# Ledger of designs, part 36: VH-VL binders against q8ka87r5to149

Target 1, 145 residues: q8ka87r5to149
Amino acid sequence: PNKFTVKAQEALQAASMLASSKQNQQIEPEHLLSVMLGDHDNIACQIARKLETPVDTLLSVVDREIDRIPKVTGASATGQYISSDLGKVFDTALKEAEQLKDEYISSEHLFIAMSEAGVKVSKLLKDAGIDRNAILKVLTSFRGS
Short names: E, the ipSAE of ESMFold2; O, the ipSAE of OpenDDE; V2, 0.75 times the mean of E and O plus 0.25 times the DockQ between their complexes.

## First folded at step 10 (VH-VL; framework fv_diridavumab)

Design t1 (at its last fold request DockQ between E and O 0.75; V2 from the best seeds 0.00; counts 0 for: SAP .511 > .496)
Fold by OpenDDE, fold request of step 11:
Structure t1 (fold): chain C 145 residues (1-145), chain A 120 residues (1-120), chain B 111 residues (1-111)
Amino acid sequence: as target 1 above (145 residues)
Amino acid sequence: EVQLVESGAEVKKPGSSVKVSCKASGGTFDVYAISWVRQAPGQGPEWMGGIIPIFGTANYAQKFQGRVTITADDFAGTVYMELSSLRSEDTAMYYCARDRWGYLYGMDVWGKGTTVTVSS
Amino acid sequence: QSVLTQPPSVSAAPGQKVTISCSGSSSNIGSHYVSWYQQLPGTAPKLLIYGNSNRPSGIPDRFSGSKSGTSATLGITGLQTGDEANYYCGTWDSSLSAGYVFGGGTKLTVL
């Protein structure tokens, strides 16, 4: 069973709403990354800030990429689907959760997955110094161990 | 193991509506897509539409646009398909099926199907 | 009338290899993952291949899938009597009315 935490589901719902507002039928990793980094209560945002990443600058880059996503109008604007790139992120997140012996896919797993899935946002994150090791290091510091 | 349990067989008159339910057992839908696929006797499967429950947004095949409504009840773990203005040509087996990542990786779990018969 | 085109039938003897083709366009097979389904008589379709070439758990490796351009192919080696069924390809279509589409189906007869 591929279960997501409530927080992860909320992030996905926010990504869907963002995509809808941009008239995008496909939900991309860029949508997810944007809403996660834009939410101060999201662990991804907290991790990025702990790493002293210029979050606002990164968000600007991500939002610019979102603006390049094809838009749909009219009757075809109904419905949404998960893009192949976002699917890769989910697959990677699942593997990450399994490796960490977690029962649920969390925002932490999604953030790690986005940095490691080999998609466009992966390069953006790596260019910003965000990778799996950096994320895990910060997470351990948050937990005091 | 996740299973999809569909509602029972339906016999309807032309012009009426039918609402079929699909309930997930052994788990939740999460980020999966639930599609409705029908199959008339001797014909191949035909995709009608689908929904990603956590998003609450549905997509419909053009052929059924305006005549089919797909909804999800997250609390009940159930997806519904309502088809209106029934005609004899709508007589078919109606399947609900799960797709892992919103129609990306194919329908890996299928219900047993619901027979809908439309006759005068 | 199916968006995806399959041969209506194929046949071979047990132990032989068969291939089933599925042809589409740039808006479907050319841009999205292809899945294959097996349907035995009186049963619901069963996912056989996903993501062009991946097998779900429980599907033997004698089933294979591939995609090139706007066409996909299902391969079955070591044909068994139990493989006699209808096979359908399917994929997402991102045309004006985006949705899932199936092929017309191929009836496989084991001689």
Scores: ipSAE 0.900, ipTM 0.946, lowest interface PAE 0.5, mean pLDDT 95
Fold by ESMFold2, look of step 10:
Structure t1 (fold): chain C 145 residues (1-145), chain A 120 residues (1-120), chain B 111 residues (1-111)
Amino acid sequence: as target 1 above (145 residues)
Amino acid sequence: EVQLVESGAEVKKPGSSVKVSCKASGGTFDVYAISWVRQAPGQGPEWMGGIIPIFGTANYAQKFQGRVTITADDFAGTVYMELSSLRSEDTAMYYCARDRWGYLYGMDVWGKGTTVTVSS
Amino acid sequence: QSVLTQPPSVSAAPGQKVTISCSGSSSNIGSHYVSWYQQLPGTAPKLLIYGNSNRPSGIPDRFSGSKSGTSATLGITGLQTGDEANYYCGTWDSSLSAGYVFGGGTKLTVL
């Protein structure tokens, strides 16, 4: 289905707030990745730390990409919409949840999807050693702890 | 699966306001957009605006900017549209419709519509 | 006039094929996914095509969609008398006041 876990919904709301603070009408995968990695308790940050990824460096690159997203000011500036790239992430996350037989779309599915959806952040994550197999291996090890 | 139901038909005088509700059954609002689309007699559909309830922000067509307000009650699964300063040209069928992943994929669920008649 | 331009009418006999065009701009069809809607007399519109070319469950494969540049096309093969309806394209427009737009509509008559 297309319901999100509470934690995934919170990340999406944070991404919307970040886009608003940057005067971006379109919400991009970059916004979602930034808020997930920037929250030390988010599963994405925990996975990246377990993989020994330099999270602060990755965040700096993502935040620089956000600063390049077009800004809209004036009377119509308050509207927001989902970008086509974020839609690709959502579609990929839904497929991951279905393949893993999970009832909801979780933060883990969103993180996998950002690496696999073929969007700009996908290359950034893969260059940092973060892909589907790496994420799943770390998630399996969390069951052991 | 999901069904949308608009509130009942209304007859209004020029200069007044109308507030129409849209209730979702069989599901809650999520990352969907809920749009309001009207259709005057003999004319095509016209998008008025929408909201992505999880974000709480609304988008409005320029034609309706300043006259329309769209809000959501996240827990009740209900979206409201209020149109002010009514005039006879506002007489139409009003639909609510759902779009998956915000406004990305077009409106896959439509209500049956509700008539608003503006008459002196 | 609509920002998305469609022919006002098309007609063909049962069993025949028709296409319906939708012409827009870089801020709408050129940048965003196109959807197509069927509106039978006296009913709400119904989604036929989303994401340029995908069919929702229950829509037969004789309905097809495509997009090239700033134009989109709905194809209908094997026409049936029940296909007589108005057809609308729709898409997001990301210009000044970003919002959704519909085409002016095409009336399909099955003779």
Scores: ipSAE 0.721, ipTM 0.881, lowest interface PAE 1.3, mean pLDDT 90
ESMFold2 (binder alone), look of step 10: mean pLDDT 89; pTM 0.928
OpenDDE, look of step 10: ipSAE 0.894; ipTM 0.944
ESMFold2, fold request of step 11: ipSAE 0.684, 0.664, 0.678; ipTM 0.873, 0.864, 0.875
ESMFold2 (binder alone), fold request of step 11: mean pLDDT 89, 89, 89; pTM 0.925, 0.926, 0.928
OpenDDE, fold request of step 11: ipSAE 0.899, 0.898; ipTM 0.946, 0.946

Design t2 (at its last look DockQ between E and O 0.86; V2 from the best seeds 0.78)
Fold by ESMFold2, look of step 10:
Order: C-alpha cells, then sequence, then structure tokens
Structure t2 (fold): chain C 145 residues (1-145), chain A 120 residues (1-120), chain B 111 residues (1-111)
C-alpha cells in the first residue's frame, strides 16, 4: 500500500494538531495513540473498550508522557517532523497492511503497529492487554456482529 | 516507483522572485516530506527547506528564513518553492527531493533539477 | 565550513575498500538517523544509506554505514571505477532552527 485510509489520515492530522498545541516539533506515537483512544468513534477506542481496557487510565499515562516531550517556542517553532519512534510505527503498519494484502494503511494497522513496534507506547498497550493477537481477535468479532 | 519533476529552467533579474514547482508521480506515501535542495556551481548540496504536505507544515533553513516559501497543493500533487529578493549568488541547480516518513530516512527520490540563473 | 565534517578526499585502488567519515554533534548525528548520498558529475545525488546502516532497494551490500556517538562512517568495498564520485552525509539537526544538513562532501578517486 501507498496511502493511508481517510480515517487514518484524520488521526495523523489530529496527532499533528495535538503536537502543535503542546509546542512539540516532533510528532510521537504518544500523540497518535492519544487522539485515537480519545475519539470514541475511532476503531482503536472501540477495540480497547471491547477488551475491557481502562481507557481513562491508559490515556492519563499517555498524556503524562506527552507532557514530558520537549517544547519548542519562538521563530524556530513553526515546523514539525516525524520522530524515529513514529517512523517505526509507520514501518510496522506498512508491513501489517502488506501482509494482509490491503491497498491502504488503516487505523487498525496503526493501532496494531503501536502495540508491536517496540516503542514506549508498545509497552503501555501490552501491559494493558492490547497486542496484535488481542486486536485481531476483537476485529474478527466485529465482523461477526 | 516515484518520480519528481521540477518546472523548467528560469533566468531572473536581481531583486525578483522565482517560483519552482515539483510534481510527484507514482506511488507516494502520505507522510512524505518534499525538500528543496540547491547546489551552486562547484559547491555541495544545500538544504533550503521542506514541507510535509499532509500536515501542511514547512521547515526552513535559517539562511533562507524570510526569503523562501514552500507550499503544497495536495490536489495537484505539487509542491512549490518561491525564493524572493534574488541575488547573483542564488544562481544554482535547484532540486526537489522526497523523504519517506517526513524527514526521517533521508531523500530517496530526487528530481533531475532545474537551473535558476540570476543575471542582470 | 559545514556543520557535518567530512574529509575532502579519499582514494584507493579498484577492488579495495575505503571508509568516509562524517563528524557532527549531539544535535544532529547524535540524536538523528544518518543518510549517505552519492553524486556522480552532472547528476542529482542518490541515496546510498539511510537509518544509519540500511540500504535502499537496489544498493549493493558492498556499501555499508555505521554510527558511533556523534560520528558516522560510510564503507565501500570492492571498489569500482564507477564509484568515483562525491559522497555526502546528511541528517536532521534539531538546534536553533531545526532543519536538514549535509556534510561538505568527500571526493572518492579510484586509482
Amino acid sequence: as target 1 above (145 residues)
Amino acid sequence: EVQLVESGAEVKKPGSSVKVSCKASGDTFDVYAISWVRQAPGQGPEWMGGIIPIFGTANYAQKFQGRVTITADDFAGTVYMELSSLRSEDTAMYYCARDRWGYLYGMDVWGKGTTVTVSS
Amino acid sequence: QSVLTQPPSVSAAPGQKVTISCSGSSSNIGNHYVSWYQQLPGTAPKLLIYGNNKRPSGIPDRFSGSKSGTSATLGITGLQTGDEANYYCGTWDSSLSAGYVFGGGTKLTVL
């Protein structure tokens, strides 16, 4: 795949807006996870709830991590760039989409990738019982319902 | 297999501006960055700035801050670089180049470049 | 005077190997991935190495990269006359106004 779905693009744009509001030049997986879990209509939030994850607690931890990301102010603060950790998430999401023969990288691929890419949010998700197998199991049950 | 094509060569007078376009074709990733890199005769490449079109944010090298503007037209698949207040030392080859995943992994696709000549 | 320092030139015979160094700081090489570019005369630069040590598709494994602290190294083995080119390191620099920087370049001569 070459492109993100519309829903995935919206999540990425929301992550960029969150980073900007926090004066962060680097866009991190924490920004992406926060916006996806914080949106009740996002598939990531729906999966976490199906797994009975305490989403408020997880978001509080993610929000604390965002507050620790360096802030940049002044004339040099206008641009943003992708962190190395978010790059790992994107590479992992691409591999998931390719393995499944999907034409687009979806919100589901991004959520799986955040659990599997070996970045800080990966540990948070796995400690909360969210990993590739758990996510795929829930997605299968959504199709059955 | 991505191709980048810059607009054609330009000859400009000192004090004017130039706007160069870069059109991407082929498979592109949504979070790519397009950078503008110039190279004066006998010199190495010099990064001028770039943009991540999906985020709409541009970064500029300090040397060019205030003279360069980089914009993206997502519909046309085109990125523009405008350099104002041209001087003779702005005579160079101008390249657009793409980085996969923003600026993370370096520029893996380059245009062939376009010449901007500033002469009175 | 480049932010990233490279030797101006290196040389070796066909079939031999060379290394090209790139020295920077914590605001660039120390905290960001390094890339390497080859530029043949009259052509655009071509990416050889990204992510410190990874090769794009189509780059032979006789090209290698590494990074230690604030320094990076490009290795080229089995030198061929077609490898004669300018080589540049590049990376993101997060100091002052964050942006991308290239090294000053190294001319490789195959003799």
Scores: ipSAE 0.631, ipTM 0.852, lowest interface PAE 1.6, mean pLDDT 89
Fold by OpenDDE, look of step 10:
Structure t2 (fold): chain C 145 residues (1-145), chain A 120 residues (1-120), chain B 111 residues (1-111)
Amino acid sequence: as target 1 above (145 residues)
Amino acid sequence: EVQLVESGAEVKKPGSSVKVSCKASGDTFDVYAISWVRQAPGQGPEWMGGIIPIFGTANYAQKFQGRVTITADDFAGTVYMELSSLRSEDTAMYYCARDRWGYLYGMDVWGKGTTVTVSS
Amino acid sequence: QSVLTQPPSVSAAPGQKVTISCSGSSSNIGNHYVSWYQQLPGTAPKLLIYGNNKRPSGIPDRFSGSKSGTSATLGITGLQTGDEANYYCGTWDSSLSAGYVFGGGTKLTVL
């Protein structure tokens, strides 16, 4: 599957906007995680809350990491690009979608990928008790309801 | 199979503008970049700029800043490159090329190219 | 002149191995994935290697890529006459005015 769900696309667009507002040229997993967890309508936020994760605390940590991302200003500020870490998340998300036999890459795949891709946000999520198994368990409960 | 179809050859006068289109067909990644790469006769490829349609942001090579404009029409699945203030040195083959995750993994699909000739 | 530096030409006999180097800096090869392209006469460039050392579908394992520090290398084993072409390295450059950059190219001649 080469396509993302509408909600996944919206999250990515929001991540880009967040990065822009922070004067970041590279879009990082931290940007994506921040907008996903900050959106009550995003499945990642719902999963985190179901897991009783202190979402606001996690968001604060993620935001601090975003503040460490290099900033560009002035005439040298141009368009954005995908960081290597975010690329790893996308590759992992694609694999997750394939494993789950899903036609599209969704926010849940991205959320799983962020926890499993071995990037900085992966550690943040795991420290918060969020991993692939925990996410899948919650997803099963959502789909069964 | 993904294909990039570019618009036809162009012959332009110095000082004029040219706008080349690149239409993507087939199964495409949503998070891709379309880059414009030109190649003058006997020269290597030169990256001009690119756009990631899903983000709506374009990047430009410093050499072409202020003279090139790259835009995307998502509904038409088409990316455009407009180059203004044309010079004889702009005579080249102009390619559009796709990268899977923005600009991360290289350009895996190329158009056949559009010849742009600038002459008085 | 090019941000990435390649040798202008290399040559070898059929069946031999050749390597093409690509040198850059920390803002490009040092921090970003390197790609390699093959360009046959009268054709568009073709992606040979991506992600430093990965081959797209259809690319034979005779082609290999590696990266160390701010340099990258393309390896071609079992050289064939059909490999005669121009080869370019490319990568993203995150310096001021971030953008994609190509090497100057290497002409490979099969003797």
Scores: ipSAE 0.872, ipTM 0.940, lowest interface PAE 0.6, mean pLDDT 94
ESMFold2 (binder alone), look of step 10: mean pLDDT 89; pTM 0.927

Design t3 (at its last read DockQ between E and O 0.77; V2 from the best seeds 0.83)
Fold by OpenDDE, last read:
Structure t3 (fold): chain C 145 residues (1-145), chain A 120 residues (1-120), chain B 111 residues (1-111)
Amino acid sequence: as target 1 above (145 residues)
Amino acid sequence: EVQLVESGAEVKKPGSSVKVSCKASGDTFDVYAISWVRQAPGQGPEWMGGIIPIFGTANYAQKFQGRVTITADDFAGTVYMELSSLRSEDTAMYYCARDRWGYLYGMDVWGKGTTVTVSS
Amino acid sequence: QSVLTQPPSVSAAPGQKVTISCSGSSSNIGSHYVSWYQQLPGTAPKLLIYGNSNRPSGIPDRFSGSKSGTSATLGITGLQTGDEANYYCGTWDTSLSAGYVFGGGTKLTVL
């Protein structure tokens, strides 16, 4: 699929805003994960809570990682770009959506992708017990209810 | 298939400004970048700047900062590039090009180009 | 003068293999994906390689890309007369201000 769900787009825009507020030109998976987990209405946050993940603790770790991202000041602070790691997440999310035969890339796919893309946040999520299988189990429970 | 349709050729006087449009049609993506690349006769391509519409942020090459403005109209699916204070050296073919994930994986779709001629 | 350095020209006979190098720095090739473009006379550049070594749909496997350190290489096997063109490498650069940069280009002549 070439399209994202409205909620996924909103999460990406929120990630961009977060990056901007941190004076980061590169938008990283950490930015996206932070805004998703920080939003109670986001499926990623709901999944994490269903898995009994200490979301606040995880968020604090993610935020610390964000603080390590290089900052830009002055005229060079204009403009943003997608980091290579976030690109990997997008590629993985796309594959996940295709595998599940979904028409849109959703927050669910992005969350799965972040856990499976082999980037820094992937390790953070896996250390917290969040992987593709765990996410899918929770999603199944949501859809069955 | 996605296509980028650029506006027509321009003939401008030195000191004036030119605004070129790039309309995306077909199977459009939600996350992508549109870059503007120019090529003067006998020279290689030169990146001027780009925009990621979903983020609304534009990046500019240092050489063109302050002289180029890139904007996006999401409703029209169109990206614009305005170059001011035109000089004879700005005579070139101006391309818009798409990159699926911002600026990561290269420009996979190109417009046919817009010829801009600056002459007195 | 370009941020990325390419040989100005390469030549080979049909059926032969050619390689085109692209040298940069840690702020560009060393940190970001490299793309290669083919430009035939009178046409817009065409994406040949993306993400260092991936071929877009429609690009034959005669074309290959690789990256090591701060350098990238385009390989063309089974050279054909139709391959005569200018080739450019490109990548993102964050040395001063974030922006895309192209190599100076390499003219490939098929003898």
Scores: ipSAE 0.914, ipTM 0.950, lowest interface PAE 0.5, mean pLDDT 95
Fold by ESMFold2, last read:
Structure t3 (fold): chain C 145 residues (1-145), chain A 120 residues (1-120), chain B 111 residues (1-111)
Amino acid sequence: as target 1 above (145 residues)
Amino acid sequence: EVQLVESGAEVKKPGSSVKVSCKASGDTFDVYAISWVRQAPGQGPEWMGGIIPIFGTANYAQKFQGRVTITADDFAGTVYMELSSLRSEDTAMYYCARDRWGYLYGMDVWGKGTTVTVSS
Amino acid sequence: QSVLTQPPSVSAAPGQKVTISCSGSSSNIGSHYVSWYQQLPGTAPKLLIYGNSNRPSGIPDRFSGSKSGTSATLGITGLQTGDEANYYCGTWDTSLSAGYVFGGGTKLTVL
């Protein structure tokens, strides 16, 4: 599948807006993780809280990493592009959706992909006890049987 | 199968503007870039600019900054390119092309192209 | 004039191997994925290689790509007369306005 759910699209749009507010032309996995964990209604935040992750501490670390991303100002600074690391997240999310036989790429697939894609936030998430198996177990409990 | 179709060929006078549309069949423009690339006879392709419709943000080649405007209508599945202050050097084939993951992987789907001719 | 430099032409006999280079800088090839395009006469360019070395579906494995530092290379083995075309490298560039750039092109002649 190459189509995202509405909630995944909203998270991506929020990541783009966050990048713009930080004067970043490149959109990174850190932007996406920040907006997903920072939204209490996002499934990523719900999963992290179910796992008893210190979400506020994790968000602070992610937000500090965002402040290190290069800033661009001036008349030509309004454009944006996808970083190679975010591309790895998208490719991993697509594979997860295929493996799970899902028609759309969802917020859950994006969250799993951020833990599994081998990018900087992947280590951060795994050190906090968030990986594919942990996420899937929580999702099973949310969906019931 | 995704296809991109540009609007029909145009003949324009110097100093005027042209607006070319690019309509995608079977594509919702989720996280793709749509680029405009032109090619004058006997020359290589020249990237003019692009847009990631889900973000609504456009990038322009410096050469075209101030002359080109690229917009998207996600409801219609259509991207537009307007080139102003036309000159004879703007005579070329104009393509729209899709790039997967916002300029990351190169242009994997191309339109058939449309000719814009600028003549006095 | 092109930011990415390619040899203007290469030639080889059917069945032979050819390579086409693309030289850039740290703001383009050094930082971003490289793509290669084939353009047959009278047609739109066609994506041949993406992500430095990946082939889209339908591209035979005799086409290969690689990247080292600020340079990229397209390799074609088992050369066929139908491979006679112009070949362009392309990549994202962040040295001025962020934007896409193509190489000047390489005309491949199959003798």
Scores: ipSAE 0.798, ipTM 0.904, lowest interface PAE 1.0, mean pLDDT 91
ESMFold2, look of step 10: ipSAE 0.753; ipTM 0.888
ESMFold2 (binder alone), look of step 10: mean pLDDT 89; pTM 0.926
OpenDDE, look of step 10: ipSAE 0.896; ipTM 0.945
ESMFold2, fold request of step 11: ipSAE 0.794, 0.781, 0.783; ipTM 0.899, 0.896, 0.895
ESMFold2 (binder alone), fold request of step 11: mean pLDDT 89, 89, 89; pTM 0.928, 0.924, 0.928
OpenDDE, fold request of step 11: ipSAE 0.913, 0.913, 0.914; ipTM 0.950, 0.950, 0.950
ESMFold2, last read: ipSAE 0.792, 0.739; ipTM 0.900, 0.888
ESMFold2 (binder alone), last read: mean pLDDT 89, 89, 89; pTM 0.928, 0.925, 0.927
OpenDDE, last read: ipSAE 0.909, 0.913; ipTM 0.949, 0.950

Design t4 (at its last look DockQ between E and O 0.67; V2 from the best seeds 0.74)
Fold by OpenDDE, look of step 10:
Structure t4 (fold): chain C 145 residues (1-145), chain A 120 residues (1-120), chain B 111 residues (1-111)
Amino acid sequence: as target 1 above (145 residues)
Amino acid sequence: EVQLVESGAEVKKPGSSVKVSCKASGGTFDVYAISWVRQAPGQGPEWMGGIIPIFGTANYAQKFQGRVTITADDFAGTVYMELSSLRSEDTAMYYCARDRWGYLYGMDVWGKGTTVTVSS
Amino acid sequence: QSVLTQPPSVSAAPGQKVTISCSGSSSNIGNHYVSWYQQLPGTAPKLLIYGNNKRPSGIPDRFSGSKSGTSATLGITGLQTGDEANYYCGTWDSSTSAGYVFGGGTKLTVL
């Protein structure tokens, strides 16, 4: 796959906006996870809730991590870039989509990638009982399989 | 195979503006960054700015800030670079280039370049 | 002049090894991935190395990259006449006005 779904794009756009509002130049997986879990219409949020994850608690932890991201003030607050950790998530998401033989990279792939990419949010998700197998199990139930 | 197709050569007078286009063929820009890099004769490449279409935000080199505008048309799969207040020193080859995941992994696809000549 | 500093030229005989250095600072090479570009005469730059030490598909293993601290190095073994070109390092700079920066370039001459 070489493109993202509309929902995935919306999540990424929201992550960028969140980073901007926090005066962060670097867009991190934490930004993406925060906007995904905070959106009831996002599949990641729905999966987390299906897994009976305390989403609000998890969001609080993620937001605390976001607050630790360096801030830039003034005119230099512009110039956003993708962090290396977020890049790892994207690489993992791409592989996940390929493995599942999907044509698009979706929010599902991003959520799986965040849990498996070996970055900070991966540990947060795993501590919350969220991993690839758990996610796939829920997805199967959503699809009626 | 993804290719970047740039608009044709331009000849401009000092003080005028030029707008160059870069269209993706065989793919989308999504989370890629499209950068504009120019190269004057006998000089090295110079980054002017870039845009990550999915984020809708452009970055500019300080040297060109206020004089360059980079925009993206997702429907047309095209990125534009407009440079105003042209001067003779702006005579160069102008490349658009794609970078995977923003500006993270280097510019792996380049256009053939657009020659912009500024002369009175 | 350039944010990233490269030697202006290097030369070696065919079959030998050459290295090209790229020196920066904490706001660029220190915190971001370095890429290397090869530019043959009359052509656009070509991505040679990305992510400090990774080769895109089609790039021979004769080309290698490394990074330490605020410096990066491009290595070319088994030098061939076709390797004669200009080489540029590049990376993101997040200091003031965030943007991509190139080195001044190194002209490689095959003797």
Scores: ipSAE 0.819, ipTM 0.927, lowest interface PAE 0.6, mean pLDDT 94
Fold by ESMFold2, look of step 10:
Parts: sequence; structure tokens; C-alpha cells
Structure t4 (fold): chain C 145 residues (1-145), chain A 120 residues (1-120), chain B 111 residues (1-111)
Amino acid sequence: as target 1 above (145 residues)
Amino acid sequence: EVQLVESGAEVKKPGSSVKVSCKASGGTFDVYAISWVRQAPGQGPEWMGGIIPIFGTANYAQKFQGRVTITADDFAGTVYMELSSLRSEDTAMYYCARDRWGYLYGMDVWGKGTTVTVSS
Amino acid sequence: QSVLTQPPSVSAAPGQKVTISCSGSSSNIGNHYVSWYQQLPGTAPKLLIYGNNKRPSGIPDRFSGSKSGTSATLGITGLQTGDEANYYCGTWDSSTSAGYVFGGGTKLTVL
């Protein structure tokens, strides 16, 4: 079945495009976090602003990390694939959607997963005050539950 | 759950092309990869290439670069593989297979396969 | 032929243990998860092991996987006649022509 919401799919496609523009064959959690926080309409950006996170500073750190990802060039470079760290984010997001009894993996599941999957961006988010409990508290204020 | 069904068997002349379809019941906007794997009689499986439909960009084994094209039709939930300039050594069973999280975890769903025969 | 090297055959009696090796390089086994496939005669390959050492639902625990450096191993204990099949390792190879690769295969004979 269709497991991702439209907004989550759009974020993943944007992450793929960002990786391509940086000559990265591997799509990393850093790419996904950058496009989600950099999109004013994304729920991740809205949550971070509600938490009063210094989003521009966090983005600059994430973008610096992207610049350190190996580049692949030359005649034999082809295609893209998902890094093992992004795979951990996806596994964590699926688990989160299952725990919340949601049928689709959404942008907020991906955002929670990036804080909880134990990957490099997880520490960046937690150091900025963003973890599962903080995200859920903000979401409760948006929904009333 | 995802099920994969390849199009029917084909007999082709050398120098022609073949286009095989793989219809997935699991939807079109997943982070799964759909791979094409062939297996000649008495030989092991050989990965030809794949596509992650959400990204729309295909990956090809170097051996097949320039002869194989893999595309996805998100609306129909179908992936296609076209192999051109057919030779007798292209006679094989052709499978489509799904990999969870874009080639990361191995192919956990396989079609039953379809035969392409290149003769005469 | 394959960049992943497996022994061409292994044999043992019912109840015994066998191991099947898969030798690669840093661009494949060294940096990517390894999978193992079983192929019974006349059927498509079937995933036995993913993520180096994890079993899909329905695969009994007498099948195991491990990885060390650039080598991976499939273990089968309590060997049964129904285990007679070809076994393939598989992984992503992230060299300049990145793609998925299968090992050459190992025929397991149960005597």
C-alpha cells in the first residue's frame, strides 16, 4: 500500500534533489532534515519555531555536515541510493506511525524519527531541545490531544 | 503486503528489443526499490538494474548500461524494463523484485518470473 | 565472475551444520548490509537473511548470518533434506558503478 503522506513524499523528493545537487549518491538524514527545516510550510519548521529553536543556526550546522558527505563524479557515477542511517530513520518512523496507530508515515513521524534514530542529526536535534517528548507536546497544542 | 506480477513470456529475434512490465499492488510512492534480475539456465541471478519510484531515477549494472532502460508509471503502479539489441545470451528468466528502503535490505518480494527467449 | 566469491558447493548429512562463506571488498560487504537467498529448484530466490544477521518472518532460527570485515557467513544447523538448494549472498556495491551484486552461488547437497 501507499505508506507515506504526500507531504512526506515531497520532503523525500526534495532530499533526493538536494543530494543530487551536492553530487552525493547516498541520501542521508542530513539532506532530509535540511529540506524539512528549510521549508517554511513544513511541520518540522513550524514545530522548531514553536519550541523557539534557533533554526537558522541549526540549518547552517546541518548544511555544513552535508558539505562533508563524499561526492561522486566521473563517467561511471550513476543513480542514488539510501544510506544505512536514513534506513534507520525510516525504520524508526514506521515504528512511530505504528505506535500512534497511523496508517501513513507523515512528516512528523519522520521528524520524530530523526531525533530518535540514534544517527548524527539525532544529537544535533536533541542538543537544540528537540526530541520525541518536545515534538509531541507541540503537536498536542496544535491538535488539542 | 506487496505482490509483483510480470507480463507474459516473449519470444524475440536477435537485434530486437523487449519490454517487460511488473505490476505492484503496493502503490507507487514508496521508498522501496524495484529491481530487475535475470537468470539464464544453469546460472545464478544477475542484477540488471532498479528504480526507486519515489525518486524516479534508475540505477543500472555496468554490464547493461546503454542497453537497458527501467521506468516507473506511478499512476498505473507499474515498473517497466526494456532490453535492446537482444542476443541469444539474453535468453533467461526475468524477475522483478522489491527491496525495502531502496536497495538497503535485500529483495524480500519476488515475482514468479517471465521467460524471454531470443532465437533464430 | 562475481565480485562476491562463494564456494561452489557444500555437502553434509541430515542433522549436521554447514557454513557458506561470501568474500567481498570494502566497497560491498565492508560498507553495506549483506543478504542471503535460498533458491529451490524451479522457484524464484527467497530472502533468508537481511541486515547481515536478521531473519524475515517465517525463517527458522537454525538459519543464521554474520559478517566480519569484508566477509559474510550463512550458517545452517540441523540440516534437513529440504535445505538442498542453491544459496546466494547479495549486497550493494558502492564502487564508481554502484549497483547490487549477487555471489556466484553455493550448491548445498544433503546426503
Scores: ipSAE 0.695, ipTM 0.873, lowest interface PAE 1.4, mean pLDDT 89
ESMFold2 (binder alone), look of step 10: mean pLDDT 89; pTM 0.925

